# VH-VL binders against Putative uncharacterized protein F40H6.5: the designs that were tried, part 8

Target 1, 136 residues: Putative uncharacterized protein F40H6.5, of Caenorhabditis elegans (q09277r678to813)
Amino acid sequence: RMVNFANVMEVGDNITITGHIWQNASESTFNLYVGMDPKYLQSYISIHINMRWATDGIVYNYFWGMWNYQFESYSTRPFSRGLPYVLSVVRGINYYDVYGNGQFIKKFGIIGSVALHQVGAMYGYQQWNIDTVKMN

## First folded at step 26 (VH-VL; from wm with heavy chain S58R)

Design xd
Fold by ESMFold2, fold request of step 28:
Structure xd (fold): chain C 136 residues (1-136), chain A 126 residues (1-126), chain B 108 residues (1-108)
Amino acid sequence: as target 1 above (136 residues)
Amino acid sequence: QVQLVQSGAEVKKPGASVKVSCKASGYTFTSSYAMAWVRQAPGQGLEWMGLINPYGGRTWYAQKFQGRVTMTRDTSTSTVYMELSSLRSEDTAVYYCARGPYDSSRYEGTNWFDPWGQGTLVTVSS
Amino acid sequence: EIVLTQSPDFQSVTPKEKVTITCQASQSIRSYLLWYQQKPDQSPKLLIKYASQSFSGVPSRFSGSGSGTDFTLTINSLEAEDAATYYCQQYYSTPPLTFGGGTKVEIK
């Protein structure tokens, strides 16, 4: 599910999504995209949040035209298959704070020039539903 | 069948520029694929030069070639180009184009290449 | 940049025997390693992705293994058409993507 923001995400802005995880989920992904009208396969990803349900954690990275796995990092996952979830991502000056079900789970440092990370959209996909999206 | 057909061999003098073409067929040129350029000096291994995404024309260059290499594309002919300037004798090599996926929706959707073009020999001699 | 060191540089092997080629990375690349085959006067062809996943159309005699810094390409029973130079490529860190120096395999 792609959502374009009305304005570029600023320091202190918080995007929150809610929904539920599929009972048989294998993978669930949330990305924040650079640009106000990003293109699905093409645009840069400021933070990539990937749940691989065969493991017990969350994988984080970014995309700048090529995947760069040396920047891959991890956190615990407070979500379960078949259950509701709340995911929040808060923009800091050069990082994102990530919350799952109200629990702080990750500080992800913005990679490369911070000024280029003008985030204007989100995309969530694979085996989860996204029921609400709120930016404040 | 996906095919990458490159322009013919070239002989250049030091200080000149060369522009090698790679014509793609058998797939949608501006879809979920990018094109890399990789060279191979005689009797040597492979060296990645950079990547171009034909959709928007965005490029990424290896630092070694930054300032000397320019990659462009022409979507109307499904062709990518690699231009290398200020040629030196050590630039003598076979230059390959190679197609790789460009798909940010898949975590392993970049950085590997199949197929490769047939190669273009560029010889730099005085 | 990540340096890949292949061993041996050259190997002459009796037909039907096992060929083992190693690739050592200067730092951990986990499993983000590819193997290519380049026959004489041809362009490279992809054999193995993610250290051990065979690419489409690759004969079952080819297998890859390893993780971290140490990787192996194995040809279980060498065939005449397998005479080639084999390259590893890391895709863990970019730019640049980097290749090993190659291992030339000939049939004795």
Scores: ipSAE 0.525, ipTM 0.816, lowest interface PAE 2.1, mean pLDDT 90
Fold by ESMFold2, fold request of step 28:
Structure xd (fold): chain C 136 residues (1-136), chain A 126 residues (1-126), chain B 108 residues (1-108)
Amino acid sequence: as target 1 above (136 residues)
Amino acid sequence: QVQLVQSGAEVKKPGASVKVSCKASGYTFTSSYAMAWVRQAPGQGLEWMGLINPYGGRTWYAQKFQGRVTMTRDTSTSTVYMELSSLRSEDTAVYYCARGPYDSSRYEGTNWFDPWGQGTLVTVSS
Amino acid sequence: EIVLTQSPDFQSVTPKEKVTITCQASQSIRSYLLWYQQKPDQSPKLLIKYASQSFSGVPSRFSGSGSGTDFTLTINSLEAEDAATYYCQQYYSTPPLTFGGGTKVEIK
């Protein structure tokens, strides 16, 4: 599910998605993109949130034309296959705070120059349903 | 300019082993890329042998080569190595290293190979 | 593992004519297909990624199409330097990475 924002995401803005994880999920991904109408392996990703259901955590990274292991980081996962979920991402001054099912799970630092992270879209995909998308 | 430079051609007898090196330059060796080894027997197509992630050194080998192949890396020289043991005549091939970009959305995966090394001919003959 | 079947194995083509090469996957790989060119005694070179996206520096006469299981590489107006073997590769399910058997293109 892709959503273009009406305005560039600002400090204090909170995007929340809800849905459910597939019973047989292998991966589930949520990205915040610089600009709108994101294109696979072309558009820049300010924060990448990837649930690899074969492991016990969540993988975070960013994409600025390539992926970089150096910025890959991890958190615990409050989500389970076959269950509903709530994921929230709050833009800070130079970071994102990530919440899963109401629980704070990760502070992810914005990579590089903060001014370049003009986030205008989200895209969630792979093995989960995204039922609602809300931005404050 | 990104380059992969491989060690020179080898002639081996059956039962021996061979170790081919691939030195990378022009990019950060451990950050965004994995290295694959692919071989090509004379007049034949391409055959994937395995993959090494230079960050941490994790490897994945094709089942056909499991137990015969070892891939290692030396981050101080930006070099990967492929060693193939118990050589037979059908192992005569050109062996390529090839750089594949890491894709965070693909667990243990890579996408495409660019660039490729120049190839190392390994000839196994009596 | 995903098997890729290329056809034809070989074709001899008059200069300036169109070349069409096909690659069929044993199961859907969506658009996760690559095309490589390998000239005699050279390393493979990436031409097309994601079924239809030209790689940097690739001449416009090369194009890719298809999705799912059926994919095509087209060379519009064959040049002498295009005599080579062409390989498809899938990257949908990896490891293992799998390649097609190759299609050799010669100039008549």
Scores: ipSAE 0.034, ipTM 0.611, lowest interface PAE 6.2, mean pLDDT 88
Fold by ESMFold2, last read:
Structure xd (fold): chain C 136 residues (1-136), chain A 126 residues (1-126), chain B 108 residues (1-108)
Amino acid sequence: as target 1 above (136 residues)
Amino acid sequence: QVQLVQSGAEVKKPGASVKVSCKASGYTFTSSYAMAWVRQAPGQGLEWMGLINPYGGRTWYAQKFQGRVTMTRDTSTSTVYMELSSLRSEDTAVYYCARGPYDSSRYEGTNWFDPWGQGTLVTVSS
Amino acid sequence: EIVLTQSPDFQSVTPKEKVTITCQASQSIRSYLLWYQQKPDQSPKLLIKYASQSFSGVPSRFSGSGSGTDFTLTINSLEAEDAATYYCQQYYSTPPLTFGGGTKVEIK
């Protein structure tokens, strides 16, 4: 599910998605995209949040035309296959705070020049459904 | 059949510029692929110069070449160009274009290259 | 910048024998290593990605192994057409993309 924001995401803005994890999920992904009209395969990703259900955690990175795996980082995952979830991502001045089911799980530092991270959209995809999207 | 066909060899004098072309065929030029430029000086290894995404024309240059290299594309002819300015004798090399996946929906979907063009020899001599 | 050191620089090998080429990274690159083959007067051709995953159409005699800093390309029974220079490439930390110095393999 793609959602284009009316304005660029500002410090303090909180995007929250809710839904359910598929019983047989293998992977679930949430991205925040740079630009007000991002292109699915081409646009830069300010934060990439990837749940690999064969492992115990969440993988974080960014995409700036190339994946740079040196910046890959990890958190534990408060979500389970077949259950509902709440994921929140809060923009800080040079980081994102990530919450799962109300629990703080990751502070992800913005990579590169913060001024270039003009986030204008989100996309969540793969083996979860997204029931609601809310942005303050 | 995917093919990358490059322009012919060039001989240039120091201080000049060269523009090498790379024409792509056998796939959708502006979809899930980007084009890299890599050079190989005589008797030397491979050196990455940069990358262009043909969809929007966005470029990434190796720091060594920033300010001297310009990569462009023409979507109507499925062609990528690399221009290197202020040529020096150490710029004598074979210049390759190479296709790589550009797929931000797949975590490991970038930064490896197949196929490569046939190469273009650029010789810089007085 | 990650430096890749290949060994040996050169080897001459009898047909049907085993060839082993190593690539050592200056820091861990996990498994983000590629192997390319470049025959004389030709462009490089991708053989192996992710340290050990053969690319489509690559003969089964080619295999890759290793992780972290130490990687190996093996040709288990050298054929005449395998005479080439072999390059490793890291794609762990980018930009820039960096290559090893190459290993030239000739038929004895």
Scores: ipSAE 0.492, ipTM 0.786, lowest interface PAE 2.0, mean pLDDT 90
Fold by OpenDDE, last read:
Structure xd (fold): chain C 136 residues (1-136), chain A 126 residues (1-126), chain B 108 residues (1-108)
Amino acid sequence: as target 1 above (136 residues)
Amino acid sequence: QVQLVQSGAEVKKPGASVKVSCKASGYTFTSSYAMAWVRQAPGQGLEWMGLINPYGGRTWYAQKFQGRVTMTRDTSTSTVYMELSSLRSEDTAVYYCARGPYDSSRYEGTNWFDPWGQGTLVTVSS
Amino acid sequence: EIVLTQSPDFQSVTPKEKVTITCQASQSIRSYLLWYQQKPDQSPKLLIKYASQSFSGVPSRFSGSGSGTDFTLTINSLEAEDAATYYCQQYYSTPPLTFGGGTKVEIK
């Protein structure tokens, strides 16, 4: 599900998505894109969140072109297949914080140019439902 | 069988441009594979120039070649092109295309290359 | 960019002898290292990925080891057809992908 935000996230802004993880999900992915009107495989990604359900955790990264493993990071996964979820991303002054089911799970530092972190859209795809998308 | 067939040898003058082609076969061209270009000067090592994902056409160029290299693809012919402009003598090399895995769903590139094209010799001389 | 330094640059080895080639990264690249074989007048061929995983069709005499900054390619018993230049390549920090300078192995 591709969603444009009303505006680029500012400090204090919160994007929250809710839905359900598919009971037989193999993978669920969530991207926060730089700018608005993102284009798949074209727009830069400030926050890439990938859940591979054969594993126990979440894979994170940025994407400003080629995949760079040095920025690949991991966390625990507070979500479960077949259950509802709440995923929130909060724009801090120098970071984005990711929360899952009320738990802090990851901090994305604003590294390099701030222009690479002006999040204005999201794309959730693969095997989970995104029922609601709310800003602030 | 996966094959990469490159265009023939080129001889160019300094300042000219060269466009090398790499035709892919034996797999789905726009699937989860990217195409990298790697060159090798005579008697020297391998140098990565960049790569292109044929699926979306997105390119990644080595900084050394930024502004001078252009990688494109033609999905209708399963062909990738590498154009290098403002040629100089040090651009004399064998240029290889090489296929690498690319997970488009995750934007992940696991860039080991197999197979490689047969190489295209580009000679730049006055 | 990450610099890969191979050692030695050249090695002349008698058949059936063990060959060891090292690749050192300027910084940790975890296990994101590849090994290629390039025979004379041929294109490179992938041997090892993720530092130690043999690629399909690669003879068992080839093995890779290491993580972080120090990696090794081993040919436990050199065959005549193994005469080639071997390159390591990292894909941890990209772009750019970077290669080692190569190690030429000749048959004595």
Scores: ipSAE 0.733, ipTM 0.902, lowest interface PAE 0.6, mean pLDDT 94
Fold by ESMFold2, last read:
Structure xd (fold): chain C 136 residues (1-136), chain A 126 residues (1-126), chain B 108 residues (1-108)
Amino acid sequence: as target 1 above (136 residues)
Amino acid sequence: QVQLVQSGAEVKKPGASVKVSCKASGYTFTSSYAMAWVRQAPGQGLEWMGLINPYGGRTWYAQKFQGRVTMTRDTSTSTVYMELSSLRSEDTAVYYCARGPYDSSRYEGTNWFDPWGQGTLVTVSS
Amino acid sequence: EIVLTQSPDFQSVTPKEKVTITCQASQSIRSYLLWYQQKPDQSPKLLIKYASQSFSGVPSRFSGSGSGTDFTLTINSLEAEDAATYYCQQYYSTPPLTFGGGTKVEIK
C-alpha cells in the first residue's frame, strides 16, 4: 500500500500502520520515500524496514541510488506470523524512532545530509496487509 | 535477448577527451536498470568508474574520476555515453558498459552487473 | 575503500581436476561478494552472487563459498571452456565498487 502525504514529514510527525501478518509470510517491507510523488522503483528511501520471517529480527537500511550494506542494522521483532501488528515510525531531528506493538525497538540514524530527507510518502508491501494508516 | 553494443576503438593524444557510447536493446531502457562504466587497463584488472540511471539521468562517480568523467544518456536511442577528459597515458584501457538492476523495491536490487558490452579500447599516446 | 586480493594470480590445471580460487577482503564484507568469468578477448560474465548463489545459466561445477573476509570460487571438474580469468567483486560498500586483481586459469 502506497500513501502520499499531504505535506513533507516534519520532526515529531508519527506514521502508524496497523494490519495483519500473513500466516506463512516470508517477507514484509515498509519504506519512507523522499519526495511528494515518489516513483515505485526509482525514488530514494529514507528508512527501509524489512522483516524476513525466517529470522527473528528486522533489517534496517536506506536507499540513495545504490544499496549500501555497510549501513545495515537490526532490531528484535515483536511481530509474529498470523497475528495483528502495529508499526509506528516517528521522525526525529536526524533519526527515526521505530515502535512495534507499542514497544520501542529501534532508533535509526538518518544517513547523509538530513536536509535532503524530505519524506513525502510511505509504501508497505509483500506478505502483510495494512488495514489502517494514521499520520501525526 | 539483452545486448549492449559499444562504439569503436579510439586513439587520442594526452589532454584530449573521449566519448564512448553504449547502445542498449532487448529490455526497457528506463525501467529497472542502470548502467555502470568499468575500465580494464592492458593486462590489468577491472576498475569501476561510475553509474548512470537512464531514468532521469542521475549519476554516481568514483571519487578518482570526479571532475574528469561525465556520463549521459539519450532515451530516444537507448544509448548511454561516458566522456573522459584530460586524458593521460594511464587512461589507456578497454572501457566497458555493464547493466545492473536499479530496483529499490528489492533489497538486493543493485550493484551487480550482467550483461556487459563488448568493450571499447581507448589508447592514449603522443 | 575495500581492497580485494585474489590468489593465485595464475594456475595451469589438468582437465577434469578441481580449481580453487581465493579472494580476501581488507575488511568484512559479510557475504556481499560476486564472481565473474572473463574468457580471452571477451567481456566479463557473472557467475556467483552473494558469495554462493549461482547466477542463472551457470554450470553446476561452479560454486562459491565463504563470508567475512575469506571467499573461494571452486570449479569441481575443469572443462576446456573454463579457461578464463576470474574476478571477485565486492558490493558491500559503494562508491566505489571494487574488484579483485584476477586469477587466470589455463588448461594444461
Scores: ipSAE 0.553, ipTM 0.831, lowest interface PAE 1.8, mean pLDDT 91

Design xd
Fold by OpenDDE, fold request of step 28:
Structure xd (fold): chain C 136 residues (1-136), chain A 126 residues (1-126), chain B 108 residues (1-108)
Amino acid sequence: as target 1 above (136 residues)
Amino acid sequence: QVQLVQSGAEVKKPGASVKVSCKASGYTFTSSYAMAWVRQAPGQGLEWMGLINPYGGRTWYAQKFQGRVTMTRDTSTSTVYMELSSLRSEDTAVYYCARGPYDSSRYEGTNWFDPWGQGTLVTVSS
Amino acid sequence: EIVLTQSPDFQSVTPKEKVTITCQASQSIRSYLLWYQQKPDQSPKLLIKYASQSFSGVPSRFSGSGSGTDFTLTINSLEAEDAATYYCQQYYSTPPLTFGGGTKVEIK
């Protein structure tokens, strides 16, 4: 589900999504895209949050055309397949704070020049439902 | 069968530009694949120049070639182009196009290449 | 950029002998290392990915090992058709993708 924001994220902005993880989910992914009205596979990804349910954690990175494993990082995953979830991503000065089900799970440092990370959309995809999207 | 067929050898003078083509076949050109360009000077190793995603035409160039290289694509002919300007003698090399994966949904990027084009020799001499 | 140093630069090997090629990274690249084979007057061909995973169609005599900074490509029993230059390539930190200097293997 691609959701364009009304404005570029600012420091303090919190994007929160809720829904359910599929019972048989294999993968669930959330991206924040650089730019307004971004295009899948064409626009830069400021933060990539990927859950492979065969593993126990979450993979974080950015994506500007090439996957750089140097910047790949991880966290615990407070979510479960078949259950509801709340995922929040808060824009910091030069980082994102990621929360899962109310629990802080990751501080992700923005990679590269922060000025280039004009984030204007989110995209959640693969095997989970996104029922609500809220920016505040 | 996936094939990459490149244009023929080029002979250029210093300061000129060269544009090499790479025609892809045997797969969906605008699918989850990018095209990289790698060159090899005579008797030397491999040097990555950059890549282009035919889907949308996004490019990424190695810093060494920034401002001098331009990669483009024509989706109607499934062809990728690499243009190198301000040629110098050290640009003499075989230039290869090579297909690589392009997937933002997994922790795999355009990291390896298969297949490769047959290569295009570009000779720069006065 | 990450520098890959291959050794040796050249090997002259008798058929059926074991060939060992090493690739050392200037910093840890975990297992994100590839091996290519380039036969004379041909384009490179992918042999190994993730340091030790053989690519499709690659003969079983080829194997890769290593992690971190030190990697090895092994040809268990050299065949005449294996005369080629072999290159390692890292994809841990990109751009740029970087290659080793190559190891030329000739048949005695």
Scores: ipSAE 0.665, ipTM 0.886, lowest interface PAE 0.6, mean pLDDT 94
Fold by ESMFold2, look of step 26:
Structure xd (fold): chain C 136 residues (1-136), chain A 126 residues (1-126), chain B 108 residues (1-108)
Amino acid sequence: as target 1 above (136 residues)
Amino acid sequence: QVQLVQSGAEVKKPGASVKVSCKASGYTFTSSYAMAWVRQAPGQGLEWMGLINPYGGRTWYAQKFQGRVTMTRDTSTSTVYMELSSLRSEDTAVYYCARGPYDSSRYEGTNWFDPWGQGTLVTVSS
Amino acid sequence: EIVLTQSPDFQSVTPKEKVTITCQASQSIRSYLLWYQQKPDQSPKLLIKYASQSFSGVPSRFSGSGSGTDFTLTINSLEAEDAATYYCQQYYSTPPLTFGGGTKVEIK
């Protein structure tokens, strides 16, 4: 599910998604995109959040035209296959705070020039449902 | 069946510019692939110069070439160009184009190249 | 910029023998290492990605191993057509992507 924001994401803004993990999920992905009209395959990703269900963690990175794996990092995962979930991402001045099911799970530092991370959209996809999206 | 066909060999004087072309076929040019340029001086190894995404024409250059290299594309002919300016004798090399993945929806491996063009010899002679 | 140092520079090897080529990175690149083969007068061809994953159509005699800073390419039983220069490439950090200096393998 792609959602374009009405305004660029500002410090303190919180995007929350809810939904349900597929019973047979192998991968589930949430991205925040740079730009107010991003292109799914082309646009830069300010934070990439990837659940690979064969492992017990979450992979984080960003995309700036090429994947740069030196910035890959990890957290534990509070989500389970076949269950509902809540994922929240809060924009800080040079980071994102990520919450899973109400628990803080990751502080992800914004990579590169913070001013260039003008986030205008989200996209969640692969083996999960996204039922609600709320931007505060 | 993917093919990358490059323009022919060139001989240049120091201070001139060269523009090498790379025509792609056998895949959708503006889809999930970008084009890298890599050079190989005689008897030497490989040196990555930069990358162009044909969809929007955005480029990324190695710092060493920033200011001297320009990569462009023509989507109507499925062709990528690399222009290197202010040539010196040490720029004598075979210049390759090479296709690499560009798909921001996939995290699985990027920055590997298949296939490569046949190479274009650029000789800079004083 | 990540520097890759290959060794040896050159090997002359009897057919059917094992060839081992090493690549050392100036910092950890985890498993983000590629191996290419360049036969005389040809462009490079991809052999191995992610340190150990064989690319499509690559003979099973080629294998890769290692992680962190130390990597090897192994040709378990050298064939005549394997005479080539072999290059490692890191794809952990960019720009720039960087290559090793190459290892030339000849048939005795």
Scores: ipSAE 0.565, ipTM 0.829, lowest interface PAE 1.5, mean pLDDT 91

